VH-VL binders against S-adenosyl-L-methionine-dependent tRNA 4-demethylwyosine synthase (TYW1). Designs and how they scored, part 16

Target 1, 149 residues: S-adenosyl-L-methionine-dependent tRNA 4-demethylwyosine synthase (TYW1), of Arabidopsis thaliana (Mouse-ear cress) (q8rxn5r50to198)
Amino acid sequence: GKIFFISQTGTAKALAQRLHELCASNDIAFDIVDPHSYEPEDLPKETLVLFIASTWDGGKPPKNGEFLVNWLGESAEDFRVGSLLLSDCKFAVFGVGSRAYGESYNAVAKELSSRMIGLGGLEMIPVGEGDVDDGELDRAFQDWCDGVI

## First folded at step 4 (VH-VL)

Design q8 (from t7 with heavy chain K57Y H59Y L99M K100P S104T T107H; framework fv_tezepelumab)
Fold by ESMFold2-Fast, scan of step 4:
Structure q8 (fold): chain C 149 residues (1-149), chain A 122 residues (1-122), chain B 108 residues (1-108)
Amino acid sequence: as target 1 above (149 residues)
Amino acid sequence: QMQLVESGGGVVQPGRSLRLSCAASGFTFSSYGMHWVRQAPGKGLEWVAVISYDGSYKYYADSVKGRFTITRDNSKNTLNLQMNSLRAEDTAVYYCARMPYSGTYYHAFDIWGQGTMVTVSS
Amino acid sequence: SYVLTQPPSVSVAPGQTARITCGGNNIGSKNVHWYQQKPGQAPVLVVYDDSDRPSWIPERFSGSNSGNTATLTISRGEAGDEADYYCQVWDSSSDLVVFGGGTKLTVL
């Protein structure tokens, strides 16, 4: 499997490393992947994908995730590829954001989930939502990890 | 054993119509998008058309758009290509082929039929 | 429309390595698949996803893809490798499926 991090300040990347260590302690092998170095056309070959995604100001993904997020959006609206594109892919998404942004709160994580489902992906658990401002980010993340492990 | 078998080819005059069929066996036909690919005598491969797994989406090469119609019958595991207003340039062996939209052979043609010859001549 | 360019023909001596190129603008960002077609037969997938090989294809077949060129490599060439070879990509911004013009491989 693969753990993708979409991160500007490093928070999502640090959480991806913690998830990788937790999976390894349970004998589950994952590769940590920077989406900027990944070809989105290879996503349909994956059977298990975990996303940890920050939302930037205005509900936009950090730069390292822009191409992947945009590709998923375009693929979901391109009916030529059909709803079977990701039908062999199980996935889960954890968002890192702030409720102070209102309706943009974890918008990237929610968009990733919606697009993955639209393309035939199987969501293992509901989108996890962590708030960097409430002091409960670690607890929210651990709860989400317990759901995917 | 996964197989695709084309039929319906033949000799036809310009401006007429012909219907090709492709019978699928050995895999869950209704789960896959299907394509038609053609090859003129002594020439290369040219993509013709695609139909989604449920038949809700169809797309055509510019060279055949408006003249050819791709359809499928999942209850009979059959793919069809209705060819209207045929031109000499449509003379080719027509292959039906499977291209998965997920998994190992993503966007590769992993299963091909043996082809059926269509000759458009006066 | 997106275009893939292949040499019309390539010759190789028995036991030597054949290399067939497929040129395309920024093709290294796409997944390239290769097909072998013998006279009177349907094409057969020999390399997929740039460098992977179906389990039923000999290890002599391999591929690479970077920049503007993808390459199919056939080591220890045999008479049975004589065929036309086609590269193919998926391009949702063009006619969807794009094939190269084909390369005739001769082993002599």
Scores: ipSAE 0.000, ipTM 0.511, lowest interface PAE 16.1, mean pLDDT 85

Design q9 (framework fv_tezepelumab)
Fold by ESMFold2-Fast, scan of step 4:
Structure q9 (fold): chain C 149 residues (1-149), chain A 121 residues (1-121), chain B 108 residues (1-108)
Amino acid sequence: as target 1 above (149 residues)
Amino acid sequence: QMQLVESGGGVVQPGRSLRLSCAASGFTFSSYGMHWVRQAPGKGLEWVAVISYDGSKKHYADSVKGRFTITRDNSKNTLNLQMNSLRAEDTAVYYCARLKYSGYWEAFDIWGQGTMVTVSS
Amino acid sequence: SYVLTQPPSVSVAPGQTARITCGGNNIGSKNVHWYQQKPGQAPVLVVYDDSDRPSWIPERFSGSNSGNTATLTISRGEAGDEADYYCQVWDSSSDLVVFGGGTKLTVL
């Protein structure tokens, strides 16, 4: 499996490392992946992917995830790319955001989920939503981890 | 057995309408994009229209845009093609075909037997 | 608009190799699919993604694609291979799905 982190300040990356440690303690092997160094064309070859994605700067993804998120959006709108492109891929998404931004709250995580589903991916559990400002981020993340492990 | 069976063809006068149906069985219809392809007597294959697995995306050949409408009913495993303002050049055998993912592109791996549409005065 | 060019006919002796070409500008950058159609019957997929075969198609059928030419190769030709053969690609600049004009294969 792969854990992708989309992170500007390092919060999503730190959570990805924590998820990796939790999986390792249960004998589940995952690679932590920076989307910037990943070829999106290889995504259809994956059978299990987890996304931890922050939403910043007007509801847009951080730079390291921009190419992947844009590729998924374009693939979902391009019907020449099969509607079952990711049919072998199980996935789950955890968002890191702030409710102070209203409609942009965890927009990147919600977009990732929508695009993955649109391309045939199987969502294992609903999108997890963490808020960096409410003091409950760790609890929300642990609840999401308990749902996927 | 995976099958596609077309129906609704016949002889119709220019300017009239005709509705073709394609019944799918033996596979999860709601998981696949579907196409219509036609072939005029003695001629080659010509693509007509495509519809995505959930019906949200549709595209048409330039020759039929504005006249033909592709729809699907996943609860009945049925693909439809509503053909309006028919012209003599629409005379052809109409095939429905399933689009199967392979790499980044898809091929038509299952075809129906075809239904003949003749537009004649 | 994108155009695929096929020879109208190809002949092969029994047991020999037939080669059917599909010409297109920079077709090597596209994925080519091939269909066999016998009189009065629906087309049947014989090669997809340049060189892959459905499990029900004999290994005598193979494909290649490079530069401006894709080729369907049918080794050890048999009478049952007589049919029209069509190549097909996806192209966003035209009607999205483009078929070649077809090649009639005759086994002498």
Scores: ipSAE 0.000, ipTM 0.523, lowest interface PAE 13.9, mean pLDDT 85

Design r1 (framework fv_nivolumab)
Fold by ESMFold2-Fast, scan of step 4:
Structure r1 (fold): chain C 149 residues (1-149), chain A 122 residues (1-122), chain B 107 residues (1-107)
Amino acid sequence: as target 1 above (149 residues)
Amino acid sequence: QVQLVESGGGVVQPGRSLRLDCKASGFTFSTYGMHWVRQAPGKGLEWVAVISYDGSKKYYADSVKGRFTISRDNSKNTLFLQMNSLRAEDTAVYYCARDKGYSGWYKGFDYWGQGTLVTVSS
Amino acid sequence: EIVLTQSPATLSLSPGERATLSCRASQSISSYLAWYQQKPGQAPRLLIYDASNRATGIPARFSGSGSGTDFTLTISSLEPEDFAVYYCQQYDNWPPTFGQGTKVEIK
């Protein structure tokens, strides 16, 4: 499996590392992947993918995830791409955001989930939503991890 | 054996409407994108419209946008093209064509119907 | 839109000869090009997709090559049933566009 982190300040990356350690302690091996170094065309070959994604600047993804998120959006809206492209891929998404952004709260995580579903991916659990400002980020993340592990 | 059979063509006056049907058999119709392609007498091929496998995505050539509507009924294995406000330049043989891109990127049109002639004349 | 230009417009040959048909794109289309054969009164038939892959049931005498902007369809030895019009078609960008066709006719 693969854990993708989409992170600007390092919060999503730190949570990806924490998830990786939780999986390892339960004898589950995952690779932590920076989307910037990943070819999105290889995504249909994956059988299990976890995303931890932050949202910044009016609902936009951090730079390291921009190409992947845009590729998924374009693929989901491109009818050349059948809606079965990711049918062998199970996935889950955890969003890292701030409710101070209003309707942009965890927009990237919600977009990832919607696009993955639109391309045939199987969502294992609902999108997890963490708020960096409310003091409950660790609890929300742990609840999501308990659902995915 | 994959088959696509068009019907509904005929002679019609400018400004009127026609509906074309394309009946599919020999494959799981509900998993393929479908296209309409036309060919004016003595001329080349022109793409007209496409519909995704589930009907959620539709695109049209600029020349027909706002006048033509593509739709499908997967329970009947049938593709439709509703043609409104017909013009003389819409005169052509209309082909139903299957998108080769099953579960992936578009790869051209792997199967075509026999075509149905639409003549728009006064 | 991407314009495809086919040459020659007409190719007059005898059975047994080699036919070479060209298709040139106004901008790079990578390898997203298909070739079709159309006989009088019939629908087009897919011959080649992704520039060089033969479609199911297409005889080995048909081959495609090229990438970017310049593409070629080759018929190594013409059979009587090969005299037809041939079209190239790109699917790199919307809308899909076709070339004007090359007519392969008997001398």
Scores: ipSAE 0.000, ipTM 0.545, lowest interface PAE 11.3, mean pLDDT 86

Design r2 (framework fv_nivolumab)
Fold by ESMFold2-Fast, scan of step 4:
Structure r2 (fold): chain C 149 residues (1-149), chain A 121 residues (1-121), chain B 107 residues (1-107)
Amino acid sequence: as target 1 above (149 residues)
Amino acid sequence: QVQLVESGGGVVQPGRSLRLDCKASGFTFSTYGMHWVRQAPGKGLEWVAVISYDGSKKYYADSVKGRFTISRDNSKNTLFLQMNSLRAEDTAVYYCARDKSWFGKGYFDYWGQGTLVTVSS
Amino acid sequence: EIVLTQSPATLSLSPGERATLSCRASQSISSYLAWYQQKPGQAPRLLIYDASNRATGIPARFSGSGSGTDFTLTISSLEPEDFAVYYCQQYSDWPLTFGQGTKVEIK
């Protein structure tokens, strides 16, 4: 499977590396993937995908995830693609955000989840919501990891 | 496996400076918060300082604030503690310790063997 | 700062007996408490984290309980290698703090 990190400051990337180490210690082979270097049209061939996604002010994804997030949005709204594009794909999403963003709190992670579900993906567990400002980010992440491993 | 090795300890006079190094191996150093914890001879454990995984956040115990500086070099898998204006009460075994939170607000799952710093006149 | 008070300072027990160690926080720390074991000349070893979760490789005779301000470490049946000093540590708020330690010694 694949672990995508959508990261501006490096926090989501660091979490992706920790998740990769946890998976390896359980004999689960995952590839850490920068979405900027990934062809989104290959997503339907994936059977297990984990997203760790940061959200910035205004609910915007970091630059490395922008193309993937936009592609998912366009595909979900395209009636010709259909609602079964990702029917073979199991996934989970962990958000890295801040409650100081108000209504945009973990908006990218929530949008990723919604789009994946809309295209037929099977969500393994609810979106994990991490807050970089509350001192609980590591606990939220560990709870989410326990749900996917 | 996971290994933390401290170095740089020794005997120094009050008012002098000393730098401690902690070399990490067996894990991805750049994804973990790191701490320094000390223990005076025959006494209990005292938390000294923390640095986040990327070096952007640092916190210190009041007893060392303004005198000690924690830093790291992720390209060399090394944690540092620069100790200035040393006092007799800084005499202790200094341990580096790994925290799974990477931001450093957590508990210590691996410790180094410690390095002894003796400040005496 | 959050002050952790461990009691008793010393427990004198025999192998096979149950040891119960207390750690009390000056304010609520939820479950953000860890326990460590230290033997003379050695670095501390993590036993329990998040008040009740046993660390990898730690024998089942060690258990932790509590939340808020009152925490307990229990060793159900002391083995010879368990005679050591035990420290609690909170990570609820800065600065991180340790208790003063409880020494478990042979009677």
Scores: ipSAE 0.000, ipTM 0.524, lowest interface PAE 15.1, mean pLDDT 87

Design r3 (framework fv_nivolumab)
Fold by ESMFold2-Fast, scan of step 4:
Structure r3 (fold): chain C 149 residues (1-149), chain A 121 residues (1-121), chain B 107 residues (1-107)
Amino acid sequence: as target 1 above (149 residues)
Amino acid sequence: QVQLVESGGGVVQPGRSLRLDCKASGFTFSTYGMHWVRQAPGKGLEWVAVISYDGSKKYYADSVKGRFTISRDNSKNTLFLQMNSLRAEDTAVYYCARDLKYSGSYYPDYWGQGTLVTVSS
Amino acid sequence: EIVLTQSPATLSLSPGERATLSCRASQSISSYLAWYQQKPGQAPRLLIYDASNRATGIPARFSGSGSGTDFTLTISSLEPEDFAVYYCQQYDDWPPTFGQGTKVEIK
């Protein structure tokens, strides 16, 4: 499988590394992937992907995730692309955000989930949501990890 | 072997309706997008409509929007084109054609033999 | 919409000769171009996709080239069954459009 991190301050990247270590301790092999270095056309070839995604100002993805997030949005709205493009892909999403952003809280994670579902992906568990400001980020992340494993 | 067979064509008066069917065999119909393309007598090819493999997305040429409806029944391996408010300029051979599996690149790889629709008074 | 212009309208050649057919797009379509062959009373048959990839079962004498706005279909040595009308089609932008066709006929 693959763990994608979409990270502005490094928090999502650090969580991806923790997830990778947790999976390894349970004999599950994953590659940690920076979406900036990934060709989105290869996503339909994946059978299991996990996303850990931060949300930037205005509900925007961090720069390293912009191309992937935009590609998913365009693909979902492109009539050339059917709704079963990702039918072989199981996935889960964890959002890293702040409730201080209001309606933009974890907007990138929610968009990723919605677009993956719209393209036929199978969501393994509901979107996890962590708040960097509430002191409960680690607990929210652990609960999400328990659902994935 | 991939086969597409159109039916339902005929002579119809302006303002009337006609439904075309396209029966598919030789491939997993439910995984392919499908097109309707027409050709007026002695003229070139004109794209009419497309439907995604699951029926969730449908798009039409401006010349037929609001009058034609594309649909499919994956359990019967059949594609449909409901043509309402027919005009003389709709006179053409109508082909059904198969798009790509899961992704529609708009270049149909297999075509039916076509069915003639003549709108005349 | 993108307009595709094919030239010549008619190409008169003998069996064994090379045929070169052109398709020009009103704006860049990268390599999102297909070529079809249509014989009288028959449905179109896909020959080339993505400008240069030969479709399954298409003889090696057919080749496509070009990118951007200028595309060419070449038949290296015409066989009797190759005398037909040829259409190009773009799928870069909405809606998909076809050229007006080039008729390859016996001189």
Scores: ipSAE 0.000, ipTM 0.531, lowest interface PAE 13.1, mean pLDDT 87

Design r4 (framework fv_nivolumab)
Fold by ESMFold2-Fast, scan of step 4:
Structure r4 (fold): chain C 149 residues (1-149), chain A 122 residues (1-122), chain B 107 residues (1-107)
Amino acid sequence: as target 1 above (149 residues)
Amino acid sequence: QVQLVESGGGVVQPGRSLRLDCKASGFTFSTYGMHWVRQAPGKGLEWVAVISYDGSKKYYADSVKGRFTISRDNSKNTLFLQMNSLRAEDTAVYYCAKDTRYSWYPKGFDYWGQGTLVTVSS
Amino acid sequence: EIVLTQSPATLSLSPGERATLSCRASQSISSYLAWYQQKPGQAPRLLIYDASNRATGIPARFSGSGSGTDFTLTISSLEPEDFAVYYCQQRSDWPYTFGQGTKVEIK
């Protein structure tokens, strides 16, 4: 499998590294992937992907995730692509955000989940939502990890 | 081994109809969009029509809109082009072509059939 | 519709020479351009997609470049089997359109 981190300040990347170590301790092979170095057309070849995604101000993805997020959105709108594009792909998403951003709270994670489902992906567990400002980010992340592994 | 094989071409009078078939093998036909492209004798390529993987979406070149109908039968791995009200200018070799699986990053037509000749003459 | 204009119409060269083929679009198509090779009596063969990416099995002597409205196909050193007609195609908008072709013929 693959763990994608979409990260501006490094928080999502650090959590991806922690998830990778948890998976390794359970003998599950995952690669940590920076989306900007990944070809999105290869996503349908994946059978298991995990996303840890932060949301930038205005509900936008950090730069390293823009290409992948936009590709998913455009693919979902393209009439030539059916709802079976990602039918062999199991996935889960954890969002890193702040409720202080209002309507944009974990918007990127929610968008990723919605687009993956729209393209036929199987969501293993509901979107996890972490708030960097509430002192409960680590607990929310651990709860999500327990559901994934 | 991917193969596309067209059939159904022949000589036909103006105003009549013909149906072309394209039999696909070597890939999962039901997951790809398919196209028809034609080429008049001694001329260049002209895109004719497209059909989505599930048959729900179709687009046509203005020159054939209202006269030609593209369809598919995924259970038989077969693409069709029903050509009605044929005109002399429809005389061409007709190719079926496979679109790439992933439509947002435009690639091109990675596989083509051998073509079938349609001659519209009196 | 987007019109693609290819030039020259005919390019007469000898084996070993460099061939440079042009394709110009009537409006910007970003990098959504493919190149095809067609030999007499055969179906077209995809050479280049997305302006500069070689299709599977295509020799390194073929390269594509350009973006927006101005595109080039280059064959660095012509082999005998490269004498054919070449077409460009845009996938930026419906309907998909092709250029009129450039014939590369032996001098």
Scores: ipSAE 0.006, ipTM 0.544, lowest interface PAE 10.3, mean pLDDT 86

Design r5 (framework fv_nivolumab)
Fold by ESMFold2-Fast, scan of step 4:
Structure r5 (fold): chain C 149 residues (1-149), chain A 122 residues (1-122), chain B 107 residues (1-107)
Amino acid sequence: as target 1 above (149 residues)
Amino acid sequence: QVQLVESGGGVVQPGRSLRLDCKASGFTFSTYDMHWVRQAPGKGLEWVAVISYDGSKKYYADSVKGRFTISRDNSKNTLFLQMNSLRAEDTAVYYCARGRGYSSGWYSFDYWGQGTLVTVSS
Amino acid sequence: EIVLTQSPATLSLSPGERATLSCRASQSISSYLAWYQQKPGQAPRLLIYDASNRATGIPARFSGSGSGTDFTLTISSLEPEDFAVYYCQQYNDWPPTFGQGTKVEIK
């Protein structure tokens, strides 16, 4: 399976590495993937993907995730693609954000979840939401990991 | 807690225009895709339109495309439906509905307003 | 457009009886199906989403099952307040579409 990190400051990448270690300790093989280096056309071939996604200013994805997020949005809105494109893909999403961003709090993670579902993906657990400013990020992340593993 | 309240319905002549408002409260309006769903008297439910959480994406049922415009004002927690060139077949109760997820039209509707009746008659 | 066909059109039962309502899709919709209850003069109320998950506050007597093209809503023992029209709705394909409804009426 694959763990995608969408990260501006490195927080989401660090959490992806921690998740990878937790999965490895439970004999589950995952690859950590930078979406910038991934071809989105290959996503339908995946059976299990995990996203750890931060949200940039204005509710936009960090640059390394921009192409993937835009591709998912365009595919979900193209009725010719069909809503079963990702029907073999199980997934889960954890958002890394700050409530100081107001209404854009974890917007990218929420958009990823909705687009994946719209294309036939099976969401294993509801979107996890972590706030970098509240001192509870580690707890929120661990709760989400417990649901995924 | 979560509430959606529609307004603006009424009796209008064919060919005229009407605007519906939906005031949301009890949740973070700007993070949800919002929909309009209608129901003709004694008939079933028909999806009308959706607007994405940020207002950038809009989709319409073929029956209303080119005549209706969906919009939102996230600062006022309000959803709008501008209905132009109204026809007798547009007569229905119009419901404001919240998409359960955060995408444009792919999800179930977890909360609905009480509806507002639009009657198009001569 | 995916067509959802509900059967029967009308189900006449007494309180305490089991109700089983069917919804069939013209194409596979995986598990992306919701069930709604509507009483006269009221807005629809979400009962079940993702084919089998009960919405918040929905009694345990309501259950959903199925995947692909064939789905069932079961009410294990009808209460007086359960006599209503029930709609299925798919959100797998654009546009979202509803079935024509099944009316559960008191005998």
Scores: ipSAE 0.000, ipTM 0.498, lowest interface PAE 15.3, mean pLDDT 84

Design r6 (framework fv_nivolumab)
Fold by ESMFold2-Fast, scan of step 4:
Structure r6 (fold): chain C 149 residues (1-149), chain A 121 residues (1-121), chain B 107 residues (1-107)
Amino acid sequence: as target 1 above (149 residues)
Amino acid sequence: QVQLVESGGGVVQPGRSLRLDCKASGFTFSTYGMHWVRQAPGKGLEWVAVIWYDGSKKYYADSVKGRFTISRDNSKNTLFLQMNSLRAEDTAVYYCARDSGKYYTGPFDYWGQGTLVTVSS
Amino acid sequence: EIVLTQSPATLSLSPGERATLSCRASQSISSYLAWYQQKPGQAPRLLIYDASNRATGIPARFSGSGSGTDFTLTISSLEPEDFAVYYCQQYNNWPETFGQGTKVEIK
């Protein structure tokens, strides 16, 4: 499987590392992947992917996730890419954001989930939403991990 | 074992409406894009419309755009074509067809038997 | 839109002969071309997809070749059931388009 981190300040990357360690302790093998170094055309070959995604100001993805997020959006809008691009792919998404951003709260995580579903992906659990400002980020993340593992 | 069965064809006057149904069986209908293709008497095949597996994308041939509406009901394994403002040049056998593309739109691997629509005064 | 031109319009042959059908695209469509067979009163049947891949259940005597703008369907030795109209279709460019057809008829 693969754990993708889309990270501005390093919070999403740190959570991806923690998830990787948790999976390894249960004998589940995952690769931590920086989307910047990943070919999105290979996504249909994956059977299990986990996303931990932070949201930049204005609901934008951090730079390391821009290409992947844009590719998913363009694929969802391309009439030639249609039937079940990601039908063999099980996935889950955890968002790292702040409720202070209002409408942009975890927008990238929500967009990832919506696009993955739209392209045929199987969502294992609902999008997890962590808030860096509420003191409950670790609890939200642990709840999401319990659903994934 | 895959079957597509069209119905709803008939004789109608110009300017009237018809709805065509296509009932699917033998496969998971909700996972395939679907097309309508028509063939006028003694003529070749003309693509009419497509709908994505979840109904999110729909596209039409210029000749029918604004008059025809494609839709589907995945719970009933049924594809529809609502035809409004019919013209004599819409006279054709109408086929529903399954898109074989898993990742991209592809060729049509299964077709129904067709239903004849005649638009005549 | 992409125009597909099929030639010849009619091919008159006897059982056992080789049939060669041409389909030309007005611009490159890579390998995104399919061939269909249609018998009178019947729906079309997919024969070949992606220019050269035989569809499930299609006999080995049918083969496709070509890329870009020039494509060929070959029937190595005609059987009585092969006398039909054949259509090519491109699905590389929007909208998807069909050729006008080639009728393979008994001599």
Scores: ipSAE 0.005, ipTM 0.539, lowest interface PAE 11.6, mean pLDDT 87

